# Ledger of designs, part 8: VHH binders against Sulfite reductase [NADPH] flavoprotein alpha-component (cysJ)

Target 1, 215 residues: Sulfite reductase [NADPH] flavoprotein alpha-component (cysJ), of Buchnera aphidicola subsp. Schizaphis graminum (q8k9d3r237to451)
Amino acid sequence: YKPAVATVLLNQKITGRNSTKDVHHIELDITNSNIVYTPGDALGVWYQNSSQLIKQILKLLSIRISDKVKVKDKIITIFEALKKNFELTTNTKHIIQKYTDVTQNKFLKKIISDNKKLNNYVKKTPLLKMIYDHPKKLSSQQLISILRPLKPRLYSISSSQSEMNDEVHITVGVVKKQISGTIHLGGSSSYLSQFLKIDDSVKIFVEEKSNFRLP
Key: E = the ipSAE of ESMFold2; O = the ipSAE of OpenDDE; V2 = 0.75 times the mean of E and O plus 0.25 times the DockQ between their complexes.

## First folded at step 2 (VHH)

Design v2 (from b01 with A33Y N58Y Y107W; framework vhh_lunsekimig_d3; at its last look DockQ between E and O 0.01; V2 from the best seeds 0.00; counts 0 for: pae E 18.1 > 2, unsure alone 58.5 < 65, placed apart)
Fold by ESMFold2, look of step 2:
Structure v2 (fold): chain B 215 residues (1-215), chain A 124 residues (1-124)
Amino acid sequence: as target 1 above (215 residues)
Amino acid sequence: EVQLVESGGGVVQPGGSLRLSCAASGFTFSDYYLYWYRQAAGIERELIASITSGGSTYYVDSVKGRFTISRDNSENTMYLQMNSLRAEDTGLYYCAAETYEVYGSDWTYEFDYWGQGTLVTVSS
């Protein structure tokens, strides 16, 4: 894929004021890119994690937001690292195993030693819930060592480049989860719908020959 | 005690102007990202403007071109100049501060510091 930076032209909620659904139409300016797309292609988006999610995780792990950490030979704050570089919403068997190893948590050790229990646990336990249930003081470097790199999310393109030469359009529904009585938003869908504003830049690419569908 | 205190709210006619201030006590603003939020009756708090420690500004679309955020680090004070006020600008205005940047409107976010709010009423 060939990454590019697009500028937000429009971000408009298209569901009514009385609707319980929150769906946004987003138009991006791709002028000065060499992006080419056709019907059936998808738009990949590198999203940013919410500050609220980052702060909740750091508080539970007793990490100050200003702590420095090394990422690919750069020294940056842990907040900046988590904002742009790592998956924070999806839990995986690998993450559970690494978290168990660095925390030495007795409950999680039982989970990872039984493959049926691990399979069930990963399905039912988002990353934040695991950390909430089993907090531990970690260093910033330990935290990023257990996380996976952030992967872009794919959205169906709703525009035709033959009609809108300089633009690409997508539709995004907001994803919500309830964890411990608190509603938390999906990473990519909340970034695109709630936090992107007109004139913001967003990193994108075109996924050719995509057949995926968005809810 | 550590506090943020808003002032400058009041009643103003549509098309009028108002200047809000937010003063810090017990800490220094200079390394902080600063924010104005508003809350109208029956809706959640929403971000309206922010300014980074380096002076870069952000505005939500409904206020862009009408409101100007600024800061005076030597006075530990942030300002919001509100021009061309509309009835929909009525609400309780809060300032907030933190050591890192928050994008967009996130009313559930727990800032390092919040103010108590100052009421702005736009009516004739």
Scores: ipSAE 0.000, ipTM 0.097, lowest interface PAE 18.1, mean pLDDT 78
Fold by OpenDDE, look of step 2:
Structure v2 (fold): chain B 215 residues (1-215), chain A 124 residues (1-124)
Amino acid sequence: as target 1 above (215 residues)
Amino acid sequence: EVQLVESGGGVVQPGGSLRLSCAASGFTFSDYYLYWYRQAAGIERELIASITSGGSTYYVDSVKGRFTISRDNSENTMYLQMNSLRAEDTGLYYCAAETYEVYGSDWTYEFDYWGQGTLVTVSS
């Protein structure tokens, strides 16, 4: 129910090198946690953003990784903030608008002034891509003000607790999007597949299956 | 029309308690993740608690042990029980609803709805 800390026992690619699919089998140790799950439940994962992605964004925006920023009730580095507290992959209309406001970018102004253009742009343009195409020096605080809080992602549990009392297993497909010659990865899926290693800690929770739906 | 309406805010002394409500309408409440945000004066809006469609909860460290988020799908209402309130808890509290649509193992898109906010003032 409550988020718990799990330890990675295994992270293995289960697709071939020549496969168009990049799928990972991940085993997590939930020993000494109150994690309980049943078939049909999902595992919520609080992922972290890649250091590389963070550095790329900060570089484009001329922000030092050591800059201090207030997040919640804590003063932390912008690097740490971006690592754990903000989403960096998915772009939104709101983010585009806010980014446009702080950058005063002429191109983006035209985009946000036309709902059709904005709808198209948001669908096709990850956050990094937008920043890459339209870099501007920002303060760490400005950046934080633009970004969305990081939210957990759900994955189907592929194990049974009756058999694996102290483990939970998930299968993760890496989300990839080719945009203008660059491959963009999903935040959570890439975290789980490429960055999460054995003995790493990860915050997780169980999303119980709900049979109730409002008509 | 989608609507989120917060209520329950007010003035309270440090150590006091408040219970916020967020009444939702115009969408399938049970399918949505729900969130409480707050915004203090001069400070960015921050996520303080969340509850999934299945009832799993999350709290930021600053409110852990003091705040409790809950939801009643039958009433389309989310709650935030706030105990042991502190001056730093002062701010405008917003409820938000978000849905993720997943195909396979991938989340494809998400929606956000916001309430108008309810003011919480903690002062001696």
Scores: ipSAE 0.000, ipTM 0.180, lowest interface PAE 14.0, mean pLDDT 86
ESMFold2 (binder alone), look of step 2: mean pLDDT 75; pTM 0.752

Design v3 (from b01, 20 letters changed; framework vhh_7b2m_4; at its last look DockQ between E and O 0.01; V2 from the best seeds 0.00; counts 0 for: pae E 17.6 > 2, placed apart)
Fold by OpenDDE, look of step 2:
Structure v3 (fold): chain B 215 residues (1-215), chain A 124 residues (1-124)
Amino acid sequence: as target 1 above (215 residues)
Amino acid sequence: EVQLVESGGGLVQAGGSLRLSCAASGFTFSDYAVYWYRQAPGKQRVVVASITSGGSTYYSNSVKGRFTISRDNAKNTVYLQMNSLKPEDTAVYYCAAETYEVYGSDYTYEFDYWGQGTQVTVSS
């Protein structure tokens, strides 16, 4: 995929205030890009993590936002690294194991020693929740060694380029889940819905639709 | 009681076709995006296809051009037409429902409802 930079033209909530759904209509300017799309295609979005979430995690781990870290042979701040390069929402068995190894947390040691417990824990415990429940002072490099790389998310395109030559539209539902008394947001959906503002830049690409035809 | 029930799985030869169904009950199905996941032995559960409440579809690269997801809100059912099946398509296929319109989500904990799965076996 060849990502292009788009500019936010509009980000509007289209659900009512009393609705259980939080859905946003987003219009992106793709002028001066080589973006080509057809109805039915999906838009890939390279989202960024919430500054608030990053700060929460760093605080729990006693890491300064200005600490330097090596990512892909580049030295950047841990804040920047977490902002653009790593996933911060989803927990995995591997992450739990790595975090356990780094923290030597006794509770988590018991969890990873039992596959059933681990399976249950990973399903019910987002990364922030794990860190919140079991904070430990870590280095910035230790933290990124635990995390997964950030991956783009795909969204349905709700526009036609034949009609909107320089625009692409998507509809995004905010992912919200309450787990163990804490509300957790999807990384990408919250980025698109709550964090992107008019004139912001976002990296995007087009995932072409299937050419399958039913017999 | 909220329930998702998968059906339509079975044994099929390579190149063959199957049509899976996911029948929902106990909730407002039309408000949900529905996902098909599959999990092969020893592998992680992965997204196969999804359809939003509005009917927009997503397919993983591995199934593009072969699988088609559709929904019938009147029947509270989502279908997965699987054509040109390959041995690597062998897996337990699961249906999941959520009230968001994001494709390709690996966040299994984000889904409100899961089915029990249906076995699909593709022989060489």
Scores: ipSAE 0.000, ipTM 0.211, lowest interface PAE 11.6, mean pLDDT 86
Fold by ESMFold2, look of step 2:
Structure v3 (fold): chain B 215 residues (1-215), chain A 124 residues (1-124)
Amino acid sequence: as target 1 above (215 residues)
Amino acid sequence: EVQLVESGGGLVQAGGSLRLSCAASGFTFSDYAVYWYRQAPGKQRVVVASITSGGSTYYSNSVKGRFTISRDNAKNTVYLQMNSLKPEDTAVYYCAAETYEVYGSDYTYEFDYWGQGTQVTVSS
């Protein structure tokens, strides 16, 4: 896999105003890249976390946005680290265990001591909700030690390079979840649909369709 | 809308000084952290200095003791005073600040801005 940077040409909602579905058609310019794809391939997209989500997390943890952290031998602000390098929307057992260890939270200690409770908690509790329910002052380095690296999200390619050599097109459904009366947006789908504007850059790669079938 | 405009770059002899300015429009600096970055030819963009809304400052080791970041919230401006300039300080210097949104039942897009940059060239 070879990452490339593409430029947004079009981001258009294709569902009606009154539809319960929010689906976007997105066209990306890959001119001067060496990207090659065929129908059936997937486009991997590295999204950026929303600044709003980052600021909410940092406030709950009493972390200043300009504090410095070390990431892959670079020293950058915690804000920059969270924007591009870490998963902030997905909670995992590993994240919950690390957060519990760092905070010494008694409620969460009971959760992690029982695998059934932990499995259920993971399914019902996004990362922001866990931090909101159980805030604690942390250092910036403690925060990034809890988090997992950002994973790209795959989208089906809806264009043909033989017809549009300099473009790749995807279709994105916006992910929304309601948890305890609060709407939570999916990280990648909201980035692609709501935050990504014409002329923005986005990091991508192509993943080829597999030839193998399972029995 | 939020806009940051850098100024004050130019050509200077080694050992000289320059003061960069970053003027903000469309928002008030008092609630924001402000960052100076630089990008030397053939190198990646790196942070040089930052100042928090509360006035705490951070400097990279390469500039500590020579550069001073400051803010004048009344003029909506952030400065980078660069003293004892060296040829390795030659770069395009960028200013950045975060736009903050009010949280509520709706979600709005925040804008990040890097400006166009200002060239600093230090001759040997």
Scores: ipSAE 0.000, ipTM 0.094, lowest interface PAE 17.6, mean pLDDT 76
ESMFold2 (binder alone), look of step 2: mean pLDDT 80; pTM 0.802

Design v5 (from b01 with T99V E101T D106E E110T; framework vhh_lunsekimig_d3; at its last look DockQ between E and O 0.03; V2 from the best seeds 0.00; counts 0 for: pae E 16.1 > 2, unsure alone 63.7 < 65, grease 24.3 > 24.2, SAP .67 > .668, placed apart)
Fold by OpenDDE, look of step 2:
Structure v5 (fold): chain B 215 residues (1-215), chain A 124 residues (1-124)
Amino acid sequence: as target 1 above (215 residues)
Amino acid sequence: EVQLVESGGGVVQPGGSLRLSCAASGFTFSDYALYWYRQAAGIERELIASITSGGSTNYVDSVKGRFTISRDNSENTMYLQMNSLRAEDTGLYYCAAEVYTVYGSEYTYTFDYWGQGTLVTVSS
């Protein structure tokens, strides 16, 4: 899917202040984007990671935000790379293994040597948490070698283009997870709800609905 | 201001016991997970025990069965009961809290909150 650039027209929380549920209504301007959609289609969103999260990770790993790194045959700053190209909010067994390899951390070595321990660790330890608990000086290239590429997230479209020719609307619930007394936010949902502001640009695409469903 | 103050360290013989304390202030103690780290000479600081806000505990294998982490929310204090101490347990023991802050509507970790550490020396 070739992404188009949309502009944020509105980003409004539609849940109450005291609600544990955080839901946002987002309106995007798709003028001149050639975006075509029907009700029921999904909107793919290329989200970005928060600057604060990036800085925290880089600080823990003693990496300068201006360090250069090669991504997709392009040389960019590690900050830009982490902002747009890599997932930072989800930990995986593979990431843990790679991080263990580059850090040679004894604790993590014991974790990855036991599948049961590893399974438990993955469930309760986001990437930032792992890094926080076991910081190690890394190169920018080492860091990106550990991380997974950022993938767009799909959201149900809540508007009709027949009525809103130049707009597309989505409803986004902020993903929250309580781990060891700490609240962790989903990367895409937090981007859409908290980081994406009016007049901001966002890369999007439409994924057509399919009638095929697996039992 | 977040404060963590460790105490209880000392010199003990192998097989001995110590009880470390971590007095916390500057945040809602009961809401956060807490951790004990230690750092032996020439070795990187390592996580050895954790306790969630709910009281669930976890230990590194090297201290499992010997060390017990606990917390008293009424006193804003975390403890580490260390039994059957070994020479390899020697090091500086640090208390840490898994504190997060809110930036707008975003939650993020707050780092760089460490106590001064308390020295544990296990020697015959």
Scores: ipSAE 0.006, ipTM 0.199, lowest interface PAE 10.2, mean pLDDT 86
Fold by ESMFold2, look of step 2:
Structure v5 (fold): chain B 215 residues (1-215), chain A 124 residues (1-124)
Amino acid sequence: as target 1 above (215 residues)
Amino acid sequence: EVQLVESGGGVVQPGGSLRLSCAASGFTFSDYALYWYRQAAGIERELIASITSGGSTNYVDSVKGRFTISRDNSENTMYLQMNSLRAEDTGLYYCAAEVYTVYGSEYTYTFDYWGQGTLVTVSS
């Protein structure tokens, strides 16, 4: 990758009133970034986890927001580590198994020992819900040992550099999922659409369309 | 509905003092961290001070020793005591909170909440 930092110029909902769809047009300033792209390329975005989600998780695990943790060769607060380095919205079999191992939770031990139960649990249980249902005091280092590294998300580029040389534009549909009567938002799409503000910085890269798989 | 309302801004001379207030309603005030931001003309908002639900404070270097953030959970109010004011402190001051709504035993989150801002002008 050739990562760069872009600045948000515009973030605007473009779906009409009364639409059940929530779609945003986002314009990013890439001046002095050495980024080049063509129509059909994708923009990779390293999103940030919401501060509220981080605080909820830390509260449930009895971890102080200011606790320090080692991430590779850097010592940073657990809050900073979770904001930019780890996946927090997606639950996976790996995360469930690691959480069970670290917490020694009896209910979850039964879940992971039966592959059908584990498959069903993964599909029904977001990460926050698992922690809410089965809280435990953990160290900051134990928490990051459970989590997977944050992966950038890809968005189709809607601008042409021949017309907008110093900008890249994307269209983002907000991912929503209803679980137990509660709306859960996708991490990257909600970051980009709802929490990213004008003048914020965002880390990006361009994925050439020959490497890019679109649904 | 969540509301944050700033007050206490005004015009002061360099070296003067002001006390800003942020009155909050529509959420459980004591559960959340609160923030003061400042926006000078022509630039973006910047975080200047924060206070946790437990009362721990943080400041940006440019205001350390001059500004003091505090909260009164019984009155749902946060304060910013601003001493030794300088011309570069001129701007709109906003309070903010990150608030979420609990649905039964489920957690969800909602957008950041901001006040309308209170203007501070430091002019000789």
Scores: ipSAE 0.000, ipTM 0.097, lowest interface PAE 16.1, mean pLDDT 78
ESMFold2 (binder alone), look of step 2: mean pLDDT 76; pTM 0.740

## First folded at step 4 (VHH)

Design k1 (framework vhh_7pa5_2; at its last look DockQ between E and O 0.42; V2 from the best seeds 0.00; counts 0 for: pae E 9.9 > 2)
Fold by OpenDDE, look of step 4:
Structure k1 (fold): chain B 215 residues (1-215), chain A 120 residues (1-120)
Amino acid sequence: as target 1 above (215 residues)
Amino acid sequence: QVQLVESGGGMVQPGGSLRLSCAASGFTFSDYYMSWVRRAPGKGPEWVSTISGSGDSTSYADSVKGRFTISRDNAKNTLYLQMNSLKPEDTALYYCAKEDLYWGEGAFSWGQGTQVTVSS
């Protein structure tokens, strides 16, 4: 799936001011892309992580935003790598294990040694919280070795290309979860709703309606 | 394949009533929140109402609260919107929407819509 670059034409909240729901209608210009879609197809979106979140993580780990790191065959800053190439909003048992190995944190060692404790911990502890509770100075390379690659998210297309010409529309609900007394936002939904503005560029692709599941 | 087909739209006078229907197929209807969204001429989309899979929870936009009622018949895979005391500002294309959480993200699938026109 080769991503195309689209331009944001509109990002509008369609829920009322007093609504607990935060739903956005997003219109994208695909004029300069070879994107073709039919009603019912899904739009894949390559989201980006929050700069604020990235800075928080790097600060906790005593990593400079300008540090260089190798991602695939490219040397980039750790900031850019975290912005576009790795997931930051999801914690997993595997990540916890890797983080424990790198940090040698005594508390986390006890957690990973007990499957019940680990299961409970992963459910209640986002990545940022784990790092916040157990900060350790890491290298940029160590950090990316712990993280999972960023994956695009799929959204049902809510427009017809025949009717909208060179536009594609999606409807996005912001995901908010309360975990351990804090509110956490979904990576992609928050990106689409809060960070994308008119004239911004976003990488997208079309997935035909099928039994497709993201890996 | 997910399919949503709206019906029941039409032209009514102010103060009149309409009942919209949405026939759903291609998914387990009762497992999903369903919503109505409308788009008035010259305006952006507006969320109208949502109902839980079981039907035990409903929510409404302030603009329609007390006048519109969302309901569903899971045995018939059908979503409904009862619209009473209609106003000219209710004129819009009304869409049935399937709410979905995919990969931890919120998304909506829309139908083709049914036109509602309120005019004297």
Scores: ipSAE 0.112, ipTM 0.583, lowest interface PAE 1.5, mean pLDDT 89
Fold by ESMFold2, look of step 4:
Structure k1 (fold): chain B 215 residues (1-215), chain A 120 residues (1-120)
Amino acid sequence: as target 1 above (215 residues)
Amino acid sequence: QVQLVESGGGMVQPGGSLRLSCAASGFTFSDYYMSWVRRAPGKGPEWVSTISGSGDSTSYADSVKGRFTISRDNAKNTLYLQMNSLKPEDTALYYCAKEDLYWGEGAFSWGQGTQVTVSS
């Protein structure tokens, strides 16, 4: 795919005050990007994780924000690594297994030994909640060994290039959850809705519809 | 590959009714929240309604509350919007939208829309 940089033209909440959901319409200027898309294509977006989420995770794992870690043969701070390189919100059976192996947590060992319990736990337990409930001192390298590389998020394109040649539009539902008295923001949805401002740059690509069919 | 196909739009007189459908494929339909969003001519998109994966929880924009009913048939992988007491301001292109159940991410997929026109 062809990575490009777009500029934010509009970021508008489209749900009302009484709605249970917070949904944003986002318009991106692609004038100088050479991007071409057709109906049915998706827009891939590289997002950044929030500083608040990063700090919460590091505190629970007793990791200093300035600790160094190796990522793709480069040495950077763990804060920098988590901001752009790793998924911090998704919990999966694989992540739960690795966290259990590294921490040797007795509760989680019981969970992963029973398929029904594991399935239920994954559905109700975001990554931050698992770490909050079962904290452990880890090294920075142990932490990134548990995490998955950040992958761009795909959003269905809601615009037509035949009508708006220099723009691409997407719809994003905002995810914001309160866990144990603290507010936790979703990764891509909060980046796109809460932190991107008009005139900011965002890294994107187009995923063609025909490529979706081949697993 | 996620595929959403809206249908059931058309022209109707004020006070009339229409039922929109959205056929879904390429994902486990019952796992996902689904929404209707509309775009009137010359205007930005407006969220209309949302329904949970099981169908137990629904929500509506104030402009349609009491007139529109969202529903789903998980056995047929189909989302519905029953629109009653239609007004000229309901004229829009109506889109079916799928939410990702991924915690912390609000990714959407949507179809090409179905046109609803309310005029005398």
Scores: ipSAE 0.006, ipTM 0.343, lowest interface PAE 9.9, mean pLDDT 81
ESMFold2 (binder alone), look of step 4: mean pLDDT 84; pTM 0.838

Design k2 (framework vhh_brivekimig_d4; at its last look DockQ between E and O 0.04; V2 from the best seeds 0.00; counts 0 for: pae E 15.4 > 2, grease 24.3 > 24.2, placed apart)
Fold by OpenDDE, look of step 4:
Structure k2 (fold): chain B 215 residues (1-215), chain A 120 residues (1-120)
Amino acid sequence: as target 1 above (215 residues)
Amino acid sequence: EVQLVESGGGVVQPGGSLRLSCAASGFTFSDYYMSWVRQAPGKGPEWVSSISGSGDSTLYADSVKGRFTISRDNSKNTLYLQMNSLRPEDTALYYCAKEDLYWGEGAFSSSQGTLVTVSS
């Protein structure tokens, strides 16, 4: 899917001030895009990881923000790579195994040697937490090798292009999880709800209904 | 694999009531916002309502506000939509959806939805 660039027209929290609820109505300008959507379509969003999260990870791993890394056919900074190309919010058994291999961490070796322990660990330990608990100096290339590529998220469109010629609307609730006393946010939902501001650019695409049905 | 199965649709007279259900499986149900979306004949999909994972937050489209109530039972992995004071314009296929889905997951699956017909 080739993404188009949209501009944020509105990002409005539609929940009360004192509410722990974080739900946003988002309007995107698609005037400068060739985006067309019809009934039944979904909006794909290429989210970005937070700068704060990236800096935390890099600091723990003793990696310089300006280090260069090859992603696909491009040489970019590790910061940019983590910002746009890799997932940082989800831990997997595979990531744990790879991280264990590069760090040779004794604790994690014990974890991956036992399926029950590994299953429990992956459920309770986000990527940042794993790194925080077991920091190791890594190269930028090593870090990239253990991460998964960033994938877009799909959202239901809450508007009609027939009525809103140059706009597309979505409603986004922030995904929150409390793990070991720390609140963890979903990557895409937090990006859309908390980080996108008016006039910001976002990469989007339309997933046609021919490929998907409404759930 | 994410699975969502809607039920509870039917034919009702204007002013009548229906309760829709959505059985969810394949993911940690309580971790996700869930929504109802509907598609009327000849129209595009319309967002109806959303509810947070804990159920403490609910949102409604203006068209259904005051008439519909979204709820969930996390112990049963089930989403509900209580529809009261139904109108002919509420006639549509109703779908449940998991919000903030990863690419490739079943946000828009092969679910058939459940048909609600409001007619005299």
Scores: ipSAE 0.011, ipTM 0.227, lowest interface PAE 9.4, mean pLDDT 87
Fold by ESMFold2, look of step 4:
Structure k2 (fold): chain B 215 residues (1-215), chain A 120 residues (1-120)
Amino acid sequence: as target 1 above (215 residues)
Amino acid sequence: EVQLVESGGGVVQPGGSLRLSCAASGFTFSDYYMSWVRQAPGKGPEWVSSISGSGDSTLYADSVKGRFTISRDNSKNTLYLQMNSLRPEDTALYYCAKEDLYWGEGAFSSSQGTLVTVSS
């Protein structure tokens, strides 16, 4: 891929007011971007994690927002690191295992030892909920060791460049979870739907084939 | 310089067994999660298994559970994968990887990996 910057032209909720679904149609201006796509391609979008989500995680883990951490070759605040560098919403069996190992949580140890319980837990429990239910004081570097690098999210392109050669369109379903009476939004879907506004810039690329290259 | 060198691959009949080794140097081996990753012909990399620095915690892909066992010997700086009940779909190039504490995607070996072929 070749990364490019696009400008938001339209962000329109396309589900009805009384629908339980929240789906947005988003149109991006790619004029002068060198972006070329064909039907069947996907649009990769780099998103940023919300400050709200970051603060909730840091509070639960007793980490000060200004604590420093090493990411790659730079020392930055843990807040800056979480905003742009790490996935904060996705939970996996591997992440659950690492969190259990670092925290030595007795409940989670029982979950990971039973395949049926683990399968059910990972499907029902976003990362924030796991931390909320099982908090522990961690260092900033321990938190980073549990997390995975932020990956761009892929969205199916809903437009044709033959018809709209200066635009690319995507459809985004907003991910919502309710935890302790508070609605929590998915990372990429909330960035695109709730925080990205007309005339904002967004970093994108076109994905038609991806492969991890080995040395 | 971090080095990871895989060995122990070979050709084996279905139902057979192999033991893979990964010799590590250039870092404090016992501090890091280690993983096995494989790449079958014409496919992308597939995570197989991981083990904690102490060796007390192990994880397996569903496709290998009950057949493969990951282990490590921290006194020898060596990671192992015992592969039993091998199937043709296990045919792949196998790599070991060191996981960074603060960047969780991990690093793949800089070596060629070790080839496992299951055929008859």
Scores: ipSAE 0.000, ipTM 0.194, lowest interface PAE 15.4, mean pLDDT 77
ESMFold2 (binder alone), look of step 4: mean pLDDT 82; pTM 0.827

